# VH-VL binders against UPF0598 protein C8orf82 homolog: the designs that were tried, part 1

Scores and structures below are computed, not measured.

Target 1, 218 residues: UPF0598 protein C8orf82 homolog, of Mus musculus (Mouse) (q8ve95)
Amino acid sequence: MWPPSGAVRNLALVLARSQRARTCSGVERVSYTQGQSPEPRTREYFYYVDHQGQLFLDDSKMKNFITCFKDLQFLVTFFSRLRPNHSGRYEASFPFLSLCGRERNFLRCEDRPVVFTHLLASDSESPRLSYCGGGEALAIPFEPARLLPLAANGRLYHPAPERAGGVGLVRSALAFELSACFEYGPSSPTVPSHVHWQGRRIALTMDLAPLLPAAPPP
Below, numbering starts at 1 at the first letter of every chain, in headers, positions and changes, except where a header shows other numbers; antibody chains aren't numbered by Kabat.
F, E and O stand for the ipSAE by ESMFold2-Fast, ESMFold2 and OpenDDE, each averaged over both directions (binder to target, target to binder). V2 = 0.75 x the mean of E and O + 0.25 x the DockQ between their complexes.
[cut] marks letters that were taken out.
Atom coordinates printed by the task and the answers are left out, and those that the model quotes come from them; centres of patches stay.

## First folded at step 1 (VH-VL)

Design Aa02 (framework fv_axatilimab)
Fold by ESMFold2-Fast, scan of step 1:
Structure Aa02 (fold): chain C 218 residues (1-218), chain A 118 residues (1-118), chain B 107 residues (1-107)
Amino acid sequence: as target 1 above (218 residues)
Amino acid sequence: EVTLKESGPALVKPTQTLTLTCTFSGFSLSTSGVGVGWIRQPPGKALEWLANIYWDDDKYYNPSLKNRLTISKDTSKNQVVLTMTNMDPVDTATYYCARGEWYGFDYWGQGTMVTVSS
Amino acid sequence: DIQMTQSPSSLSASVGDRVTITCLASQGISSYLAWYQQKPGKAPKLLIYAASTLQSGVPSRFSGSGSGTDYTLTISSLQPEDFATYYCQQYYSYPLTFGGGTKVEIK
């Protein structure tokens, strides 16, 4: 996927034709108080997910391994209820919302709200990708034909639940492992044409490209 | 255990042609997406990329050295060869070969010093 | 050609210091940036790719950040083995280009 200059131009053209992905912000500062109650029996909390799939309180002073949420039940509940923020509140700064009863849990992200961290093998099921530390409970079928290496940022993407934007980031370590299965065309060292998976040579669909941000025009 | 090693002449006269061979092990240039590049470094100066060749024989050259460079591979011997014509004293440098993939040059040879003088 | 401007060209530091090296691209390179460490008489070693991803086996004190045209390599607590020259490299487009290097010297 390097050097990606030709691939970047081609992907920009494809992405410009149909942009549907909801972009996480994080650059604009807004005023809130964690646990604020704008009306009786309602509580609002604000969260951030990084490129490794780690979840933080948005106002945490340090965001690292020590300060991220690790409670499995909480992560499963939070991410399973995630949807686009159409609440009329904080939409520009926190594009996603997880509703837990009368709690509004606002989320912004570094890249995508879904970040795949592990490939899970199962005796009864096809392989699945787990996201954001949720193990088996936050896993979707692994679809190797739909992997998208994005030349514009050097990152790898995979389908994700539609409620969370339809496309998720593959964490760097996992992306390294999955990228070893790619095959490039005779005249294209920067964009793979196929993926080799479980004894099969599978053509890449490129169907996720329109869902991701396009590179800016020259 | 990926290894690369450069070989070639230590001394070259001005106007002569330099031929360098990179011999590698631990990977194959028949593997999709894999390439080998050549990078040089004059004494006390920065790194300068010269050329890349990929598993499918696709080739890229530094335009600043236009018409002087040729890169080729012999996949069965695990070798990549760089040829540079019309050598000049300013071409005196340590020449490296390195394996390239999606994310830059992850394994490098030890380098071979080439001095150009009469 | 994409020009990579690296600063500073050299710095003096002590063990335990936080060291920051900056790399500026003449145009946007979409995080297609690698960082290398080179010790005297040795070949360069890949530290970081995709601007922020640590290569396997590289100590966690090394980190990369940045986007667009502006990139930074940080060493959080300099160790004796870290005295070396560091290079950034873009792999966004051919020709591939390197920064001028930053020599980290003992104070």
Scores: ipSAE 0.000, ipTM 0.410, lowest interface PAE 18.6, mean pLDDT 82

Design Aa08 (from Aa02 with heavy chain G100Y E101Y W102E Y103S F105M Y107V; framework fv_axatilimab)
Fold by ESMFold2-Fast, scan of step 1:
Structure Aa08 (fold): chain C 218 residues (1-218), chain A 118 residues (1-118), chain B 107 residues (1-107)
Amino acid sequence: as target 1 above (218 residues)
Amino acid sequence: EVTLKESGPALVKPTQTLTLTCTFSGFSLSTSGVGVGWIRQPPGKALEWLANIYWDDDKYYNPSLKNRLTISKDTSKNQVVLTMTNMDPVDTATYYCARYYESGMDVWGQGTMVTVSS
Amino acid sequence: DIQMTQSPSSLSASVGDRVTITCLASQGISSYLAWYQQKPGKAPKLLIYAASTLQSGVPSRFSGSGSGTDYTLTISSLQPEDFATYYCQQYYSYPLTFGGGTKVEIK
C-alpha cells in the first residue's frame, strides 16, 4: 500500500518521537505537522532520504536501519512518482514531491534523492544500478563512463532519472567497490581518468559535474 | 546566529542536587526535529553524553546516570534545564549544552565548570 | 551500548603533515558517525557527519571515510590551527557515545 498502511505509518511516527532528524545547515526548517490537512481531504506528509538511500519520516529523531521504511511496494511507488516540488508549498525545504491521490509526500535529502545501493548484474543482461531499496523495480542502466568522483566531498555520483534531478549519489560501500576499478594517470594521482569495466578501459566523461551545485545542499 | 549558554552554580557540595539552565537564541524548540542535549567533560577526560530533549518533549538519558537525571524545557523562554541528584566529586566536569539537530551536536554552548567538593 | 575506540590516543605532527585518526565501533553503525574538533578550553566543533560529509565552513583538508565498524578522519596537510583533540561520536542508537579522543600535538 502507498502510502504505507496505517499501522506501519503509526509505528514510524511512534519511533520518530524517539529519533532525531538531519540538518546542521544554516537553513531554518519550516513548521508542519505530519498528516496536516490544508484543505478538505488533502493530507501532507514529510520525508527524508539519507546518504544510504534509506527513507524516513522527516521528523524521526534517530535515522537507522531499524526506523527506515523497508516495504518494497511503498518504496517503489514513492520513488517512481517522485518529481520536483513546484506545488507552491515547502519548495525551499522539500525540493521533491511524490503525489498519490489526495496525499502530498514532500521529500528532502541529505545529498541526492536517488542513492544507488546495489549493482544488479547477470550474465544475460546489461548491468543496472538499483536505488533507495527498490530492487529491480528502481534500477537504471549502469553507465561506468559517466561515473563522477567529486573531489570537493569525496563522493561518487552516477546518472539518475531526470525527474529526480538527473544525478544520484552512490552510497559509500558501493562507491568503495566501484572505485577499485578506477585508473589514475601519473600526472593526476587524485582524479581518475578511466574505469576498467568488463575487460574494457573506459574514459570518464565528467559530464555530470555541471549538474552538481557549488554550494552544499541545505 | 545560533547561540547557547549554560548557567548554574560553579561549586556544589557532595549529596546536593545540581541544576543547570541552557538559554538559547536563533532557533526554537517548537521546530520539528530540533533537540537540545547535555554533554559533560571531566578535566582531562573524554566527552560523555548525558541527556537529550526534543521539540515534542521526548527525553533520552544516559542509562549509567538515568536515576539521577531529569531534563525539561520551557519553549516560550528558549530554555532547557538539567537536574542531577546526589552529586559526587567524580561529577566534577565542564557541562555543555548543544543543539542536537539531525547530523549531531552542531552548535555548542561555551560550557560551565561545576566543581563538587566539601 | 555501542563502544567507540579511537586510535591513537595522541600523536605528534608538524605543519604540512598528513594525519590519520581511526575510530572503531563495537557494532555496525551504517555511517552514522560524526567527528568533532576541540581546542583547549573551548567547546567541541562539528567537523564531519554521516562519516564523510563536511560541515559547512570546514576546510577541505579534513575528510572522513569508512563504513560498517571502521572509520577514519584524515587531515591532508596539517595547519597550525588544527592542533586540537578530535572525537568521533556514533548517532546510530541511544545512548550516544563518543570515542576517547585523539590529541594532535605539535612535534
Scores: ipSAE 0.058, ipTM 0.632, lowest interface PAE 6.9, mean pLDDT 85

Design Aa14 (framework fv_axatilimab)
Fold by ESMFold2-Fast, scan of step 1:
Structure Aa14 (fold): chain C 218 residues (1-218), chain A 119 residues (1-119), chain B 107 residues (1-107)
Amino acid sequence: as target 1 above (218 residues)
Amino acid sequence: EVTLKESGPALVKPTQTLTLTCTFSGFSLSTSGVGVGWIRQPPGKALEWLANIYWDDDKYYNPSLKNRLTISKDTSKNQVVLTMTNMDPVDTATYYCARHEDYWGFDYWGQGTMVTVSS
Amino acid sequence: DIQMTQSPSSLSASVGDRVTITCLASQGISSYLAWYQQKPGKAPKLLIYAASTLQSGVPSRFSGSGSGTDYTLTISSLQPEDFATYYCQQYYSYPLTFGGGTKVEIK
């Protein structure tokens, strides 16, 4: 039985609607039709993720709480299969791709494709960061030494899966919580040198900085 | 929150045209993938799908109703309108509008409006 | 047109019972099936979409399963508020079609 995950869209209804869409295109760079089929047994969809980790259809006019994808199973499948877009198609406009069987799900992002939304803390295990609404299923080890506060935009970054560029954005609310743990030196009051975490004074490595200019465009 | 509400006449005479309006809030028919449909239910009977309209103005009709249906939208007013010609007493039913998406089906429904067809 | 057949058309159950309702499609619908609950005088409410995915705010006692042509709605421990009519609906192909409904009545 495939697809098993419940992440597959209704192909028959998408195909019917797509085929009735106007053929005229005035925007060549980002010209596409949701559900388009460039070859037999292939469907292409286009998505956008914002700085809060909310996933939308790219051509959605409203990007708010009501219009974002909320289905846990779909989000887990989508972000678990996310990779850099080396397909030869839409690479400049959609730098990431999630392959879900016969579906190519192209993604562009406001900042990073991975946006951390929750700290999952436990007394029995090392803390983890959950991203993009995926809960426990989309979580990675929290590495406080590798937190990167970026002066240029005032945002906080953390390691992310290598397939998704290796660096993720920490959403604003979580970033404020984590930033309370920063220690600033007297010679640099706006750039932290250490983070205080669980009784430890940890030096910040700043090793993620080179990845942000080198990462695929958001 | 997402809400939909049907409005229209409670009584229609045979052969007349029924016009129903669905007014909604909490979403837009400019959002890709989003549609609104109409479903009816005669007293004590099952649900019957009538028509859908989508963000791109694509329209679908139940073929059993033989060109009696027209669906249209006004995206700026958050309204979808259904017209049904040549009404008959058998068309007496509660008429619902509901939001439709390819993956989620009809995820939010209006309260329904009862239409009685009698002389 | 895809015909949706629900079984049974009605059933009697007591609070705490496990209730199972089945839905058979006349052709494969690739899990594009929704389940709705309707209480007397009220609009239908979406319970389950994509055959097995629970709608936000719906109690975990509701579950859906199945594939191809055969689908099932299960209520693991029936509550007083669950006495209602339940409908399945395929949204794989136009025209969209509903099952005939299953009325769950108090025993």
Scores: ipSAE 0.000, ipTM 0.418, lowest interface PAE 16.2, mean pLDDT 83

Design Aa20 (framework fv_axatilimab)
Fold by ESMFold2-Fast, scan of step 1:
Structure Aa20 (fold): chain C 218 residues (1-218), chain A 120 residues (1-120), chain B 107 residues (1-107)
Amino acid sequence: as target 1 above (218 residues)
Amino acid sequence: EVTLKESGPALVKPTQTLTLTCTFSGFSLSTSGVGVGWIRQPPGKALEWLANIYWDDDKYYNPSLKNRLTISKDTSKNQVVLTMTNMDPVDTATYYCARLDYGDYYFDYWGQGTMVTVSS
Amino acid sequence: DIQMTQSPSSLSASVGDRVTITCLASQGISSYLAWYQQKPGKAPKLLIYAASTLQSGVPSRFSGSGSGTDYTLTISSLQPEDFATYYCQQYYSYPLTFGGGTKVEIK
């Protein structure tokens, strides 16, 4: 379903936003018009992913479960094509880009572009974490030893595809579920040392810390 | 295995319309992100891009030739067709069709090419 | 349109030589650059995309580098099968444009 399905709704959305300009906040001020064509037959769209892994048009006035993109095929295509933005366009405000033929789909994120939403565990398969609403098609092996609880923001992180920065956010509901398995040492009641997973006591590596903005300098 | 093959006339007279067909296997133009393009190469000269068509029927043309080119697809037959009007001896070239990698604009697999000579 | 200028237009080299081919874009193309190899009478073959990513099955003696407007293709130790014409192509924006080609000939 790439580009996004819903032709009538998409046309109405493009027409509603065709005359709108948005200023992106950040170190560099950036302006764009949703659906702009810098070259003939090239379309640029601007997206935002929140801490729940929900994808929105960046200029959406309300960002909640009702207004996020829900089409599975679109989400799978979008996030499978996601790469760091090295296009020379909007890099400071939109650090990721999903290219699909004629469309440049710029993405900014509240935290990380990959947000894990579900644990996929079955008797026949090794456990995997699914991200951004993509189900089985957007899932990677679950590595409990590499879970990183970050004290600075109270959030939980896990490895993600390198093309999307190598670390992803675990959304709050899933993080509460996984954090119940943490073991804390007597000298450090706020920093876990181990995770108990499927009858195993696994030491946490904390190796993802340098990849996060809040990581202390070595 | 991905394969593409060009077919069409080897000889065309000036002012005639050229029609070339690209028949492919190993992929489908119904797959999101996939496209097929046409590139030509005059004898001893550089490659020149002509036109692209994508899974969603979006079409791109070289501006220098846009008024002469039409690209179309038949997804059920695994074919892409290029037509070029008002042929001139300067259009003598080997014509290639090639697959566009998923969502990108580079050509990962090429047909063998078909030589088209334009002469009176 | 983005113009792609390749240099040199031709070069003569011996087996075992390091060969470097340059591709200059008339504007920044953010590493959206591919390299192709074409042997006489044959279709081009993709070697490198995204300026530096080697296509599957391409020997490691081929490498690409560069950013912005300046890109290079390097063959670290030229082999007999590498005598061919090489083309760069930008895919940053339409129209897609190729360089003029660099013919690598045996000395």
Scores: ipSAE 0.005, ipTM 0.453, lowest interface PAE 14.5, mean pLDDT 83

Design Aa26 (framework fv_axatilimab)
Fold by ESMFold2-Fast, scan of step 1:
Structure Aa26 (fold): chain C 218 residues (1-218), chain A 121 residues (1-121), chain B 107 residues (1-107)
Amino acid sequence: as target 1 above (218 residues)
Amino acid sequence: EVTLKESGPALVKPTQTLTLTCTFSGFSLSTSGVGVGWIRQPPGKALEWLANIYWDDDKYYNPSLKNRLTISKDTSKNQVVLTMTNMDPVDTATYYCARDTYEYGSYFDYWGQGTMVTVSS
Amino acid sequence: DIQMTQSPSSLSASVGDRVTITCLASQGISSYLAWYQQKPGKAPKLLIYAASTLQSGVPSRFSGSGSGTDYTLTISSLQPEDFATYYCQQYYSYPLTFGGGTKVEIK
């Protein structure tokens, strides 16, 4: 059902927000109003996800633990439906889109739209990484061999759903925990060659490197 | 290329009002998610945040300064103005204006060179 | 107000040394932390934001880490141009607050 039962409160807050005009830098300018209706029964909302995987209304003044969306069902629905924005609307400013019924939920991100926050591991289950506050419902298999430490920004990356670009950011606290498992070669003290996981010595594939930009423009 | 430059008096007497102007280029305060802030630094001391103003004229002030601060903008001139009333010798500092990234968090990616303000009789 | 405590207040180091600077917040700030470098007589320069993200153009020898209340700036192999004062800044809540600074000086 639209909107999802668990997201009704969050939708009401979005609808109650005052209108915010935005402009993009450069030649083109874009503006929107939260909850705008470009056609009957269609509503458009604008969101931002930070480096910790916290989701905000894009026009929120402060973006911190207090102001982020925490409703599990809403987060699961939002991120499960996330895809590249090819709608012809706001593509330059909001590169991702989550379609929830007749709602177009435009998303921009600080780093990646998928940010891994927790390792879900137990004695009886294969390990998985959970992203963006979605718990077990937003989790994918943990693939230690495919972890990518990116020298350019000091961040850690891991495979993510293809619809969200195929690569996700590992949140700093989790990256710190996972980096303890890295093995460095004698000739490269700052670039790991292997990861030690569950008693195994696993070579890093570095196959995610082509999916990440060399560096953002200065 | 983003640049900011502070201007204002180098000397202020106690009890007077300080007025500082930040003139910038390479960005506009009509762009959503951008702001300009003022930060000061007394000689040999740490940085202290004073005030921010944003594209939508939203304003934030350091509460320790007890309503002494007013921040305003002129978007058409690419200027932000800070006024501070009732100046005291302890307000002697280098005053910086800087671009607030806001859309990614309120940290400062480009800074002006700073202007030294001395408060003495 | 969130208080930011940096340690040490100063340190002496040699070119090639690994330098570690710590920033402690009086409450959790969820990695909403930036690091700045300031050379004598100059304005601060942004090095790192979101606790661990390098600003464009900053050398890879600089890295940031930490979570919750405890954050660290590391310079893996100190260069002559790195002798400066370093400041952390939280942007979790207003008022924005800076640490007291850590001066990195020649041994």
Scores: ipSAE 0.012, ipTM 0.608, lowest interface PAE 8.4, mean pLDDT 85

Design Aa32 (framework fv_axatilimab)
Fold by ESMFold2-Fast, scan of step 1:
Structure Aa32 (fold): chain C 218 residues (1-218), chain A 122 residues (1-122), chain B 107 residues (1-107)
Amino acid sequence: as target 1 above (218 residues)
Amino acid sequence: EVTLKESGPALVKPTQTLTLTCTFSGFSLSTSGVGVGWIRQPPGKALEWLANIYWDDDKYYNPSLKNRLTISKDTSKNQVVLTMTNMDPVDTATYYCARETYYGSGSYFDYWGQGTMVTVSS
Amino acid sequence: DIQMTQSPSSLSASVGDRVTITCLASQGISSYLAWYQQKPGKAPKLLIYAASTLQSGVPSRFSGSGSGTDYTLTISSLQPEDFATYYCQQYYSYPLTFGGGTKVEIK
C-alpha cells in the first residue's frame, strides 16, 4: 500500500487519509518467530486470512479447511479487535493488528481482512452478513444498494467495519448467490446498475469504489 | 483424537533424578502454536505448573524449581521429556503432561494425560 | 508471581442447586483465566478459557464471568456428575499459577 505522492501534496494527503480500505498481499518476506517476545510480557503472533475468510497462522505449511482456526470465541475476539497496524512494527507486510492483552496479533490478507461468508436472513429479523466464521457475533447489516461488483478482478465487495478498512470481500460462493440478483443495463453489459432484493429494484450506489485502490503494478 | 500418556518410574529414592516421558498422538510439536506442559499434584493438594515446551523449542520453567528442571522434545517420536534432579519426599505427586495451545489465547491446557504417580521414599 | 486465591475451599450442595466459585488474582490478569474440573482419580478437564469461553462439549450450565482480578465460575443447576474439585488458572504471565481448588461435595 502506497500513500499518494507527487506535485499535489495537499490533495494526496487528503486521499491517503480517506482510503480506509487497504489490501495486504504479504508478498514481501519478513523475518519473525511465532510467539516472539520483543518486550517483557509481550507476545507477537502472525496470521493470514484467505479469500474464503479462513484464518491461519501465517507460517502454517498447509492452509486448508482442516488447518484453519475454527474456534468461534477466538475468531470473534480476534476480528472484533482488528485495527490498522500503526505499531511501527511489520506495517508493510502485516497491515492489520488485533491486540489481545499483551498479545500483538499481526494480520495479512489475500484480499480484505473482512470476508463475508454467510447471509443471515429470517422473516423476523433484518438481513445481516456474517464474516470470517464468526457467525452472528461477527455480523453487520446487509446493505444491497452498497454492493460493489469490481470489474477489474471479478469480485464482489460490501461495507465492513471502519476499523477493519470499511470494505469487505464477499466470498465466491456467496457472491455467486448474490450476483443472481443483479440487473445489467443495455449500455453496460459488464457492470450492473441495479440489484433486485426482496421484490425491490434497488440502484447500486458504487460508493465503495474509491475505497478499493487498484492493484499495484507488476 | 488427541491423546497423551505419561511414563516413568513409580518409585524414586531421595537425591535421585526423575525422568518422565510424555508420548502423544493426534497432533505434532512441529505445528506452529502447539506446546506441551508438565503439571504435578501432590496427594490431596492443588495443581502446580512445572514447565512448558513449544513447537519452536522455546522453554519456560517454574522459577521455584528452575534449577532442578529440564524439558526437551523429540518431535519425530512425538515425545516430551521432563527431568527433575535431587528428588525429595515433598516431590511425591501425580505428574501430568498436557497439550498447551495458543489457539484462542494460549497457555491453558486443553487435553491432559491420565497422570503417573511418583512416590519419593527411602 | 501472580497468586490465585480460590474460595470457598469446599462447599456442600444438592442436585439442582446453583453453585458459585470465586477466583481472585493478586493483580489484573485481563481475562487470561481458565477453569478446570477434576473428578477423583482422574486428570483435570478444561471447562472454560478466556474467563468466559466455554470449551467445546462442556454443558451450558457451566459459565464463567469476571474481569480484572475477580472471576467466577457458576453451575446453574448442579447435576450428579458435577461433584468434583474445580481449579482456576491464570495465564497472563509466567509462572502459570493455579488456585487452591474448590471441592463441591454432596450435601
Scores: ipSAE 0.000, ipTM 0.435, lowest interface PAE 14.3, mean pLDDT 83

Design Aa38 (framework fv_axatilimab)
Fold by ESMFold2-Fast, scan of step 1:
Structure Aa38 (fold): chain C 218 residues (1-218), chain A 123 residues (1-123), chain B 107 residues (1-107)
Amino acid sequence: as target 1 above (218 residues)
Amino acid sequence: EVTLKESGPALVKPTQTLTLTCTFSGFSLSTSGVGVGWIRQPPGKALEWLANIYWDDDKYYNPSLKNRLTISKDTSKNQVVLTMTNMDPVDTATYYCARDSTYEYLWGSFDYWGQGTMVTVSS
Amino acid sequence: DIQMTQSPSSLSASVGDRVTITCLASQGISSYLAWYQQKPGKAPKLLIYAASTLQSGVPSRFSGSGSGTDYTLTISSLQPEDFATYYCQQYYSYPLTFGGGTKVEIK
């Protein structure tokens, strides 16, 4: 149900109790307590999404398949309400915010907040990419022409909802499968020019490049 | 002054549903951070936690009893209600309601308790 | 579930004695531990929370200590009103779990 209650709050209470120290967010540490209430009828939770699209409480020491959130309703609600964080709170460390009733759910990410995990295909419908464990409810049309292989980091990107920055990461296993469809020109062995999809030879637009942040300095 | 008081039947037949009401004063479940829980104690045995409800209607249940328990609140009446289905003689116990602390870092600890109500399950 | 083991299950003591009760958690609970006192026929009363913080109105002869998995309740000089059963409770994780209790009896 919305806002999601039992499982999320149970885990938040456990992890809030394990964390009384500063939490690392990149180079700088920030201080928070899971479930903190800075004002009446407001609760703040802090989350992290990895390059596999798995969602964790940010202060979870072990981030693996066992500890990630798996509740479909919660994942759908969380990612559907995700917006850039312009709240005046924790903006530098948690660039995204999902508002669920009285909960402010702050999110930081390893790469992008949207991570595509599965290609959903049917004979009667255009294919869609599902993200972050949300199945059919968190899926958008697959646009092969707009796939962006980024040479700087070796990762693959695809359009995502504007509210989540307009570009999402394709997780490594799916990117490996999609990379088999790429065609490279004789003048550029490291950047594909076309993708072959469902019998079509499709030119890559590279239009997502401006939406990605500048490569970090060495 | 915070007070809580349990009310409900003293005798329940096997297979029946138990309904207990906790009526409280000195605080409100509209206050952020506050909750009310139910704890039981069979005669001569240890305390066993059953369920908690919080100001925002968030609910927690003991997993061993989850399919039998429902907790709800009526904020305007200062009441919390617990229902437990399919009662068995092993459920004979004193049932307590208690206030969960208003401080988030103290959630799950009970600072004020009702007097308890004895429920006997027998045929 | 986090298992809470109290020792001893019972003890006999005289007024003026120093009493120590131990509570062991099956995993680390980061000092999210409460101690309760229960007199016969009465509801439990909160004595200590966060392992070592006395609840308002609780006499200073009660003290709590410990960290990680190992916690202790100490009564420095037992008074007649202290003969009761004592329970520890973890509130680190749901479901909330109590120890088996320690009955402090007159010697």
Scores: ipSAE 0.000, ipTM 0.422, lowest interface PAE 16.1, mean pLDDT 83

Design Aa44 (framework fv_axatilimab)
Fold by ESMFold2-Fast, scan of step 1:
Structure Aa44 (fold): chain C 218 residues (1-218), chain A 124 residues (1-124), chain B 107 residues (1-107)
Amino acid sequence: as target 1 above (218 residues)
Amino acid sequence: EVTLKESGPALVKPTQTLTLTCTFSGFSLSTSGVGVGWIRQPPGKALEWLANIYWDDDKYYNPSLKNRLTISKDTSKNQVVLTMTNMDPVDTATYYCARGTYYEDSSGYYFDYWGQGTMVTVSS
Amino acid sequence: DIQMTQSPSSLSASVGDRVTITCLASQGISSYLAWYQQKPGKAPKLLIYAASTLQSGVPSRFSGSGSGTDYTLTISSLQPEDFATYYCQQYYSYPLTFGGGTKVEIK
């Protein structure tokens, strides 16, 4: 009788155990308790999305296929309502927020909050990229000219909804598949100039580069 | 009939600690969904929120005051106490306590009933 | 923090005038906005919450409107007892923040 997403979250909370304090990368220190209630009937939850587009409770010690959220309705609702976190709460550590009724769902990410997992293609319709396990419901038009292979980290990026930062990561398996379509010049074996898609030779724009912060080496 | 009243010293020396008590009637802080907040107003200036305490003892503070604030409640006495350390002349203001309530998915409270306010002057 | 910018800072009006006061939030606050009236030497009094919901006992000449970042308080026909300073307050997120106030004074 409970909503599936609520039941799945309650089970995950039992499995993850609440943490009193969390140390974020760099100088930031964050303290929270999963399911905390800062005011009546409000619940706050803290999440993490990895480079594969898998969603976890932030304080889960095991982050793998078994422990990630898989409920389609929950994932669709979560990522459809994702916005920049301007709530005044946890903004530095959790840059995105998904509001689901009286639940504030704070999100931090390994790379980008949108991670493309599947190419959805058909003969009669333009191809789309699906993200974060949401299938057809979390899909946007595939724009091959705007693919960005980033030399600094060896990852592949694609446009994403503006509400979620405008640029998304292409997960490694899909990036490997799409990279087979790239054309490299003899003077630049690591930076492609074109992508070959559906019988067309398309020049890469590289317009997403300014949207990605220059990351210092680890 | 809901009423709130502030009490505390009218004069405080710089570096001293201010303690203000809010005594209320017509509601209980054991009631789910109810809270009390403190708001101040320097002479001729705008209202500034300081702190909230909820029925379940959850507490929120204005981060601009850098942990100078402590809020506590005594539900049996219908009292909420605010303590502010290291007082400075710029802290001279009228201090109000008010009953807080929320609406739907709001994070915070709006204030439906206010105390009369107590003037605190910080001077040597 | 969410900054609340209130305009005008003051206005002069006559009894019977329509008065409009604006409140701008630095980000969307989902209509979680309250309006208060404060008379000299007195505590603020709640007029409106949830941007447009009139508090019990407040005269119907007061109304609130707006959404997103832009909100307005309107007094349709100003009465002598309405000469006061008015404040908006967001309660979308902590810390709670107030506008700078609008003083409505006699012309």
Scores: ipSAE 0.000, ipTM 0.412, lowest interface PAE 20.2, mean pLDDT 84

